# VH-VL binders against Leucyl/phenylalanyl-tRNA--protein transferase (aat), part 13

Target 1, 210 residues: Leucyl/phenylalanyl-tRNA--protein transferase (aat), of Deinococcus radiodurans (q9rtp4)
Amino acid sequence: MLAHMPAARTFLQHPDPLTREIAEGYAGGSFLMDNGDGLRWYGVPGRALVPLTEDAGLHVARRMRRELKHFRPSVDLAFDEVIAGCRGHLPGSPERDGEWISDELVEIYQHLHTTGLAHSFEVWQGDELAGGVLGLALGGAFIAESKFHRLTNGSKAALIHLAEHLDRQGFALLDAQIQNPHLATLGVYEVTDKEYRRLLRRALALDVEL
Below, E stands for the ipSAE of ESMFold2; O stands for the ipSAE of OpenDDE; V2 stands for 0.75 times the mean of E and O plus 0.25 times the DockQ between their complexes.

## First folded at step 4 (VH-VL)

Design A2 (from N0C5 with heavy chain S31D T57Y, light chain A50D; framework fv_enfortumab; at its last look DockQ between E and O 0.04; V2 from the best seeds 0.00; counts 0 for: pae O 10.1 > 2, placed apart)
Fold by ESMFold2, look of step 4:
Structure A2 (fold): chain C 210 residues (1-210), chain A 122 residues (1-122), chain B 107 residues (1-107)
Amino acid sequence: as target 1 above (210 residues)
Amino acid sequence: EVQLVESGGGLVQPGGSLRLSCAASGFTFSDYSMNWVRQAPGKGLEWVSYISSSGSYIYYADSVKGRFTISRDNAKNSLSLQMNSLRDEDTAVYYCARDLDYGDYEWAFDIWGQGTTVTVSS
Amino acid sequence: DIQMTQSPSSVSASVGDRVTITCRASQGISSWLAWYQQKPGKAPKFLIYDASSLQSGVPSRFSGSGSGTDFTLTISSLQPEDFATYYCQQANSFPYTFGGGTKVEIK
């Protein structure tokens, strides 16, 4: 049963029905949100992608490059705290971003963490959680659901370190979903929904791990 | 001293063209996204266009899309705006503006030029 | 596009007055809002980023507050150099959009 199972198929064929349903939705190019009227699947005509390397277009300003060494990255060390940060519930986090992550969606993320689909990526300054990214790892695609910071540069450092980590692990796709001016300054770019689904299908075929 | 200086404004008839330039000094130009913002006489501010630090990503206001082209030359520390098919409503002072590069707040315009005036006279 | 509505459009005030300017977004913009001051014939000057963070060198009588859709710029004790037009600007989504401006005039 294991001989030819890419990492994405682990979740698309997962015995847990919720994990399977969520994986199928994301594999189809959709994402979940709760804008106050219940949990729904969404798509966008222009999907925002993060380049994994500076050669591919990731922009790391000279000042930011100096500061990155002060942030230590980790995976899955503080999942619940990362969710709380993304909801704006941690000290030092601006009250923003948390409005669309409902209690129902938190429970889903927590469940998906137990089955291995949902992950947290952390950056630390000393013993302090400085920022992080909440997302799903599906084959060679990482879908970044939300990010936050507690300390200056924390979310930017988390995204840059995440891109570098994904590149080292052989991932092909870092999906930020919706473009905005903050992401654009890092070299985040948009592709059409059609091109996104093509890139996603190729990423899902990769046998890599976060 | 961090400075932005616009040039290239002038009087043009409707349907004409102008090319605006913005010269940057006192900072590493290639680290920053850049914008054009305009202000019609007696009116408020209107964002016109954005270009990423490398020049790879570009966005336009709907009012200028298809007629204006933003570009940059990082070797010469210059930003440009090619304006074609000009209309009366394009009459304004045009400012170049640097996007803030600080922490997670790279969305505000922290440095502005003094502007160059474009007059489209019918 | 996110529409930014400033009020009032003008304020007549005296030196020493407390002045409050509001800015409302047509949809949620988190805290991604900046404030600018513009004097006649001059380029705008940057005052506040991230809704409430004061740019270095801006006098402490200026403060910003708010999140989501409702934002406020406050000048706690108006000074002669504060007579200007003030603009808010959102950066949540392209296109960037500005409020219509609030002119603070000498009473």
Scores: ipSAE 0.006, ipTM 0.628, lowest interface PAE 8.9, mean pLDDT 87
Fold by OpenDDE, look of step 4:
Structure A2 (fold): chain C 210 residues (1-210), chain A 122 residues (1-122), chain B 107 residues (1-107)
Amino acid sequence: as target 1 above (210 residues)
Amino acid sequence: EVQLVESGGGLVQPGGSLRLSCAASGFTFSDYSMNWVRQAPGKGLEWVSYISSSGSYIYYADSVKGRFTISRDNAKNSLSLQMNSLRDEDTAVYYCARDLDYGDYEWAFDIWGQGTTVTVSS
Amino acid sequence: DIQMTQSPSSVSASVGDRVTITCRASQGISSWLAWYQQKPGKAPKFLIYDASSLQSGVPSRFSGSGSGTDFTLTISSLQPEDFATYYCQQANSFPYTFGGGTKVEIK
């Protein structure tokens, strides 16, 4: 199984045991969160996927396309700030219910960032962090754990820029996990868990880099 | 007829201040982002500042940041550039320019004024 | 910042000649490039946007091509009114930047 996963196997067989454990869980289609009773593995019957291109169904409104040009994208330039934003703790960002990202989970993300599994995707207006996405890159799959905004349209801009970036880099899957009305406006669609696992296996086989 | 008309240029000493204005007519001013672009004598074009249609987004060239302030009054179809702490190198013809809006494309300048001359000299 | 390198700085040509001007960006700007014409004592005139789209009212002898980092403005048959200075401008990101200009002079 690992033989056909040249990029993902670097984490599935990582010398760090925590990285291996987390990579294995996500490769299996699960994700981590804290619902108040401690950190646990979760799955959902329906998985929300973000199309990588407009041809694939990504919907970018005309006004939003213009707005996108006011946002500069980057990767891994403000990882801790993105986590803070996702938790509602970033100064100038709206308060939010980010308790599912517990202190323990923050430490895990930070650790996974050092091993190269966890990443931040940011969008800036000038020198100001406007929004971002926290996620994991495993083979050709990007699992978006959370997103935030500090400026108007920051989270939407981050997700759209991320989708386009992933497409350019040869990724096949952008996982937003749980569907919501906001995501639906971007063309995010839901698949069954069975279909998700099929798509995930295919994405894990890709030799790509974020 | 779509047109932009600049005013406010003149002679000023180093360290002085000027306020430029641009009057827009012939189009819905509030629908368009606006820019200032300048040209020193015998030199090329240099972008100076941008302001979005609503005024929500503003950008400056590094050469003028902290000294110049761009603003707009959509009710009066007016664009302004407050220039403080003027330097010799700010001497130029200053143009106001409208951003193009073709579908999803903006960020080019389709309409220009005839410019107003700013001379900074002792 | 994105630097725009325009070449040549000047070119001498005759009426009827094909004139080619090049603009190179220091990094990829997709097709976010515009071309302008400027005559002495006048404001710039908008010619081309999105690298290859001709502005309404501009003669068809003007054309633009390119994407990424290398762009070209072509005048297929130079006319007397085309003697001027031409500028490229990137519209990919702030700060907007112009090429140094190309003066098309009469031979």
Scores: ipSAE 0.006, ipTM 0.554, lowest interface PAE 10.1, mean pLDDT 91
ESMFold2 (binder alone), look of step 4: mean pLDDT 92; pTM 0.944

Design A3 (from N0C5 with light chain S30Y A50D S93Y; framework fv_enfortumab; at its last look DockQ between E and O 0.62; V2 from the best seeds 0.00; counts 0 for: pae E 9.8 > 2)
Fold by OpenDDE, look of step 4:
Structure A3 (fold): chain C 210 residues (1-210), chain A 122 residues (1-122), chain B 107 residues (1-107)
Amino acid sequence: as target 1 above (210 residues)
Amino acid sequence: EVQLVESGGGLVQPGGSLRLSCAASGFTFSSYSMNWVRQAPGKGLEWVSYISSSGSTIYYADSVKGRFTISRDNAKNSLSLQMNSLRDEDTAVYYCARDLDYGDYEWAFDIWGQGTTVTVSS
Amino acid sequence: DIQMTQSPSSVSASVGDRVTITCRASQGIYSWLAWYQQKPGKAPKFLIYDASSLQSGVPSRFSGSGSGTDFTLTISSLQPEDFATYYCQQANYFPYTFGGGTKVEIK
């Protein structure tokens, strides 16, 4: 099976044990979070998927499309700030329940960032970080662990730009994990866990890079 | 003028069916997520169902899941709610409500219809 | 589901009074809370979104505050047209849920 995953296998067989373990869990369809009782692997009966293009169902309102051009996207330029934003600890960002991103999980993300599995996707207005997405890139799948905004439309702009970037890079799957009203407005749709795993296996076979 | 107009309400026996409609005008209907919200006589508001702008994402309250079906026709600027296996507790004024479209704040209900009354009684 | 506990269920007030309504969520909902006004026989009217953002056309005597689990709607100086029932609504989780309502009536 690994023979058919040229990009993903670099993490699934990574010399770093932690990277291998995490990659294996996510490749299997699970995700990490801390619900207060320690870091554990979780699954959900339904997964929220972000369409990568408008043709695929991504909804970008006209006003948002006009505003989108005022956001400059980047990759891995503000990783720690994105984590802080997702935790509600970034100055100027709204308070939020980011407790599931425990200190332990932060260390894991930072470690995975050094090995190339974890990434930040940012959007800027000028020199100011407006929003971002924290996630993992495994084969042709991007698992969006969390997102945040500091400026109006920052999180939406981040997700839309990310979807478009992933599409350009040849990715097939953008996983937002748990559906919510905000995601729903963008055309994010939910699939069963079984279907998600099917799509994930397909995405893991793609030889693409973020 | 932005407007939502509900129709299709009426008197029905338990176990019966009704189809509600909501006609939208004055805005780009296909750009907005839509909802049904109901209010039993003398009671509070209860969210019933959500449908995304494209129709790809749908959610129901547990109280109506399996019995009600929300749909939309963007070409006709129309929202619908098919209600089957109606129960006494489904008696209410049913409102269609538009999701607010404002950046990251697009999930309050900024526009409401005047409602259509559904009465389930034997 | 997220339970929205609204208090008080009713309040008697006079024109010119300051009225405060509270809404508490069973879980953190950030600032994704809306307030509505409803008069008898009428559809709800949208007042506030994002906990504290006033909808266009709504009088400035209305204000909202709060984040996380505790939220407040304030009418700084009650006017005759403000006698109505008010509802909070969380918009962070499906299913959307409303508070039980607060009836503001004439003293």
Scores: ipSAE 0.018, ipTM 0.622, lowest interface PAE 5.8, mean pLDDT 91
Fold by ESMFold2, look of step 4:
Structure A3 (fold): chain C 210 residues (1-210), chain A 122 residues (1-122), chain B 107 residues (1-107)
Amino acid sequence: as target 1 above (210 residues)
Amino acid sequence: EVQLVESGGGLVQPGGSLRLSCAASGFTFSSYSMNWVRQAPGKGLEWVSYISSSGSTIYYADSVKGRFTISRDNAKNSLSLQMNSLRDEDTAVYYCARDLDYGDYEWAFDIWGQGTTVTVSS
Amino acid sequence: DIQMTQSPSSVSASVGDRVTITCRASQGIYSWLAWYQQKPGKAPKFLIYDASSLQSGVPSRFSGSGSGTDFTLTISSLQPEDFATYYCQQANYFPYTFGGGTKVEIK
């Protein structure tokens, strides 16, 4: 009978060349962006990580905690809409000034979704898509590429619900890549590139699913 | 009423130390990131330091790194700035400022104290 | 660090005038820009977040626009209480940085 394989090995040895190449890049600690001159691999000296629980440092303000119960989370229900939201193309989404998610990168995300590497995490108010997170799930690591909101608190709620979901599923790492003041208010912290690669390698060994 | 009140400013000689405090009232202090911002006489605004709501994430401007220490006590609703090795260029009005906590827009200072004056001179 | 360049450094204007001030970031900051008003001897007052969104209680004669690197604050019909110094601030990256200020003075 076939032995269980860690989820990360599925993608690192995936028969689809593009999926394998992208998984290898992320497993090595890099990430993709298109800043107008084509797709390139990037790294940062300080990698931003989201704590998965309040005990680990995730900050959930009392006002936000009251609002969270009005946001219903889901996985992979609205992948194309989450991409559109992250590009600022949905009604009610804030306009974005930097289009690092090029048409080429959209096609790549759509392809990675069909092979199971790329995912969307959604939050809903009633039947309305309120916000979401676009990312990759590689072993016990989730790399959050982008987030958006359509309704007040939508992206913040999406990230907090995602952290809770990842904790329940046994993930070890929620990677936000680049720190900013918005993330810092949620308790997001930086680690060195060396420490990130060590944490990532441990997370990649976990046999968990999103 | 939402209020921030700074204290601890004064006259100090170069190389001296001061500790600034900011007392918060009228809101849940532990839910907000906090900042110090200063303004030298006749000059513009300069951000000094940031501390997250839990206190776990801290950043400093390069001009004060290694000399200033930001801290908070959420049980006492207080923010502090320990300033050591003071220089004449640290002379300024020091404001504490609350980060905006409105959904996805937590990147502006929506509430400011009235400031406390620090003068560094021989 | 992201440099924020405001222009002009000062402007002389009369009550009723339209005043436009600009702020340029040294690199893209999306729409993560705030505007503040400061009167002499007072703390700054928050006006605009996310480049164009007015804080509650700010008069509608104030408006903000822009994204990326180029941003504008407009006062459509200057009032006596609007004579002040205005600052832009980026919040996309640490360290937070402010523009040098634009002093709006009575002509």
Scores: ipSAE 0.006, ipTM 0.597, lowest interface PAE 9.8, mean pLDDT 86
ESMFold2 (binder alone), look of step 4: mean pLDDT 92; pTM 0.942

Design A4 (from N0C5 with heavy chain S31D S33Y T57Y, light chain S30Y A50D S93Y; framework fv_enfortumab; at its last look DockQ between E and O 0.03; V2 from the best seeds 0.00; counts 0 for: pae E 12.4 > 2, placed apart)
Fold by OpenDDE, look of step 4:
Structure A4 (fold): chain C 210 residues (1-210), chain A 122 residues (1-122), chain B 107 residues (1-107)
Amino acid sequence: as target 1 above (210 residues)
Amino acid sequence: EVQLVESGGGLVQPGGSLRLSCAASGFTFSDYYMNWVRQAPGKGLEWVSYISSSGSYIYYADSVKGRFTISRDNAKNSLSLQMNSLRDEDTAVYYCARDLDYGDYEWAFDIWGQGTTVTVSS
Amino acid sequence: DIQMTQSPSSVSASVGDRVTITCRASQGIYSWLAWYQQKPGKAPKFLIYDASSLQSGVPSRFSGSGSGTDFTLTISSLQPEDFATYYCQQANYFPYTFGGGTKVEIK
């Protein structure tokens, strides 16, 4: 379930040029998307952050806490399925509009998975994949690129379990990128880009394992 | 009166099987999650198995996985535990326990049966 | 699995004494902790849920506190009927796990 994660510099100085390039971009506070005209680097004036603990502001409703008992978390057990789910291509998962995860980006994620930069975080009900999070791990920062559900509350369960896992592993930052009402119910809060970069730099200095 | 009554305990040889039953009364059984909890002689409490109200979600302790099967019959207000391949370490008093329900809260065992004794010995 | 470390394993006390039992979880379990009382030859009796909520019918001398990893059961003034073994239990993760128990015995 757990994977050893090298320090962020291992990726920033990785022998693979693509890994270096992507790591550098994300370490700088940008992220990749495809809006239909090709892959581009993006930034936002406000960045959504997921609190790792209740003390930090994470809010888990009682009903959701009950439901969480039915989800089993894992790391990197179903990476391709998580990507497919995030794209709305996993059987039983809902269709998604505005597929910013293009075929080209999928190839990049798959490549980054082989070099250890990209990861999947899954939640299961029994042997059934219920939801998951696709993201990158740089030092003590986890950038959640996308999440999906196949079963009810699967995405929420994945994010909550991920936050708990990251906290336990000594991570400092869970980046959800863009705020939305759903995330807000979990206590996700927005910081300025400047503050985000400050927090990111601190998190990148941590040598932890996912 | 809310009540749980266990039965089916007894003496069995290692490798043998027993089926425990728990009869529920005084409440809407189908609305509650149920558990089995056991206690070896002179020892502490050990959770054994969990089953949701509809039976859709089932969990076991690692010590009994593959050997024990929990089930329920809501029409008969009955909980069961089929125990196969019994071992000496399975010797214990077995309790059925109801999950507490305050609204959507099921976070404790509020009702317990009197227990039924299972002894595994050659 | 979540390990529940309960302390002390036993305590000798007199009627009227304040008794404190602690339970520590190996990781955060929010407030999903229950306390039970068990007397010899009897089934456990439900006392407290959600770390600090007293079950109906339980005397007010019993109280619980804590969240996250550290929890406490307190008997403000021990009564003769309170001599028993007490267990904490976490209900946040499967498998559910109990503390090792604390025997409150007469001094």
Scores: ipSAE 0.023, ipTM 0.601, lowest interface PAE 6.0, mean pLDDT 91
Fold by ESMFold2, look of step 4:
Structure A4 (fold): chain C 210 residues (1-210), chain A 122 residues (1-122), chain B 107 residues (1-107)
Amino acid sequence: as target 1 above (210 residues)
Amino acid sequence: EVQLVESGGGLVQPGGSLRLSCAASGFTFSDYYMNWVRQAPGKGLEWVSYISSSGSYIYYADSVKGRFTISRDNAKNSLSLQMNSLRDEDTAVYYCARDLDYGDYEWAFDIWGQGTTVTVSS
Amino acid sequence: DIQMTQSPSSVSASVGDRVTITCRASQGIYSWLAWYQQKPGKAPKFLIYDASSLQSGVPSRFSGSGSGTDFTLTISSLQPEDFATYYCQQANYFPYTFGGGTKVEIK
């Protein structure tokens, strides 16, 4: 299984035990969350996936498409700020209470960033961080853990730019985990857990980088 | 002027059916997500159903799943709610509502119709 | 489902009074909460989005605050035209849910 995962095996065989454990959990189709009952591994019967292109079903309203050009994307430029934004600690960001990012989980993400598994994707308007996505990159799968905005349209712009970036890099899967009304407006769709694991396995075999 | 106008309400017996319509004008209907919200006499608001701009994504309140069907016709600027197997508790004023189309806040209902009354005789 | 608990269910107040209405979500919803005003026999009127942002044309005596699970609508100086029932609504997760309403009566 590992021999067929050239990019993902970096983490599945990582010398750091925490990185290896987290990578294995996500490669198995679970995700980590603190749903008020402490830090736990979760799976859902309907996993929410973001289409990577408009042809695949990503819905970008005409007004949003025009505004999108005013948001400049980047990778890993502001990891700690993206975490803080996802926790509601930046002006205009959603508050942490609705995010599954506990203090313990923050420490885990920070550690995973140093070992290369966790990443931030940012969008900027001028010099202002307008929004971002916190997630894990494992082979050709990106698991979006959380997102935030500081400026109007920032979280939508971040997710749309991320999807298009992932497509250009040859990723196969953008996993948003749990469906909600915000995600539904972008064409996010659910698949069964069985279909998710099939798609994930194929994505993990890809030799791509964020 | 942006406007939503509901029609099709009336009196029906339990187990019966009605079809509600909502006519949209003054905006590009196909750019917006739409909802149905109801209010029983003397009671609060209850969300009923949601449909995306293309019609591809549809959600229902548990109380109406399997009995109600939301649909839209973007060529005719109309939203519909087919209501089957009606019950006494479905008696309400039914509103169509436009979902707000500003960035991350698309779940607020910025335009409401005046409502159409459905009465299920008990 | 996210339960929205709104209080009080009603309040009587005089013109000029400060009125505070609270809304509690059963789980975190970030700031994705809206407030509506409804007068008898009329459709709801949209007031506030994103917990604290006033819709165009809403008087500045209305304000919203809160995030996570606890939200507040405040009318800083009650006017006779503010007699109405007020509803909060979360839009973070399907199904969308409303609070039970708060009837504001002016004496």
Scores: ipSAE 0.005, ipTM 0.517, lowest interface PAE 12.4, mean pLDDT 85
ESMFold2 (binder alone), look of step 4: mean pLDDT 91; pTM 0.933

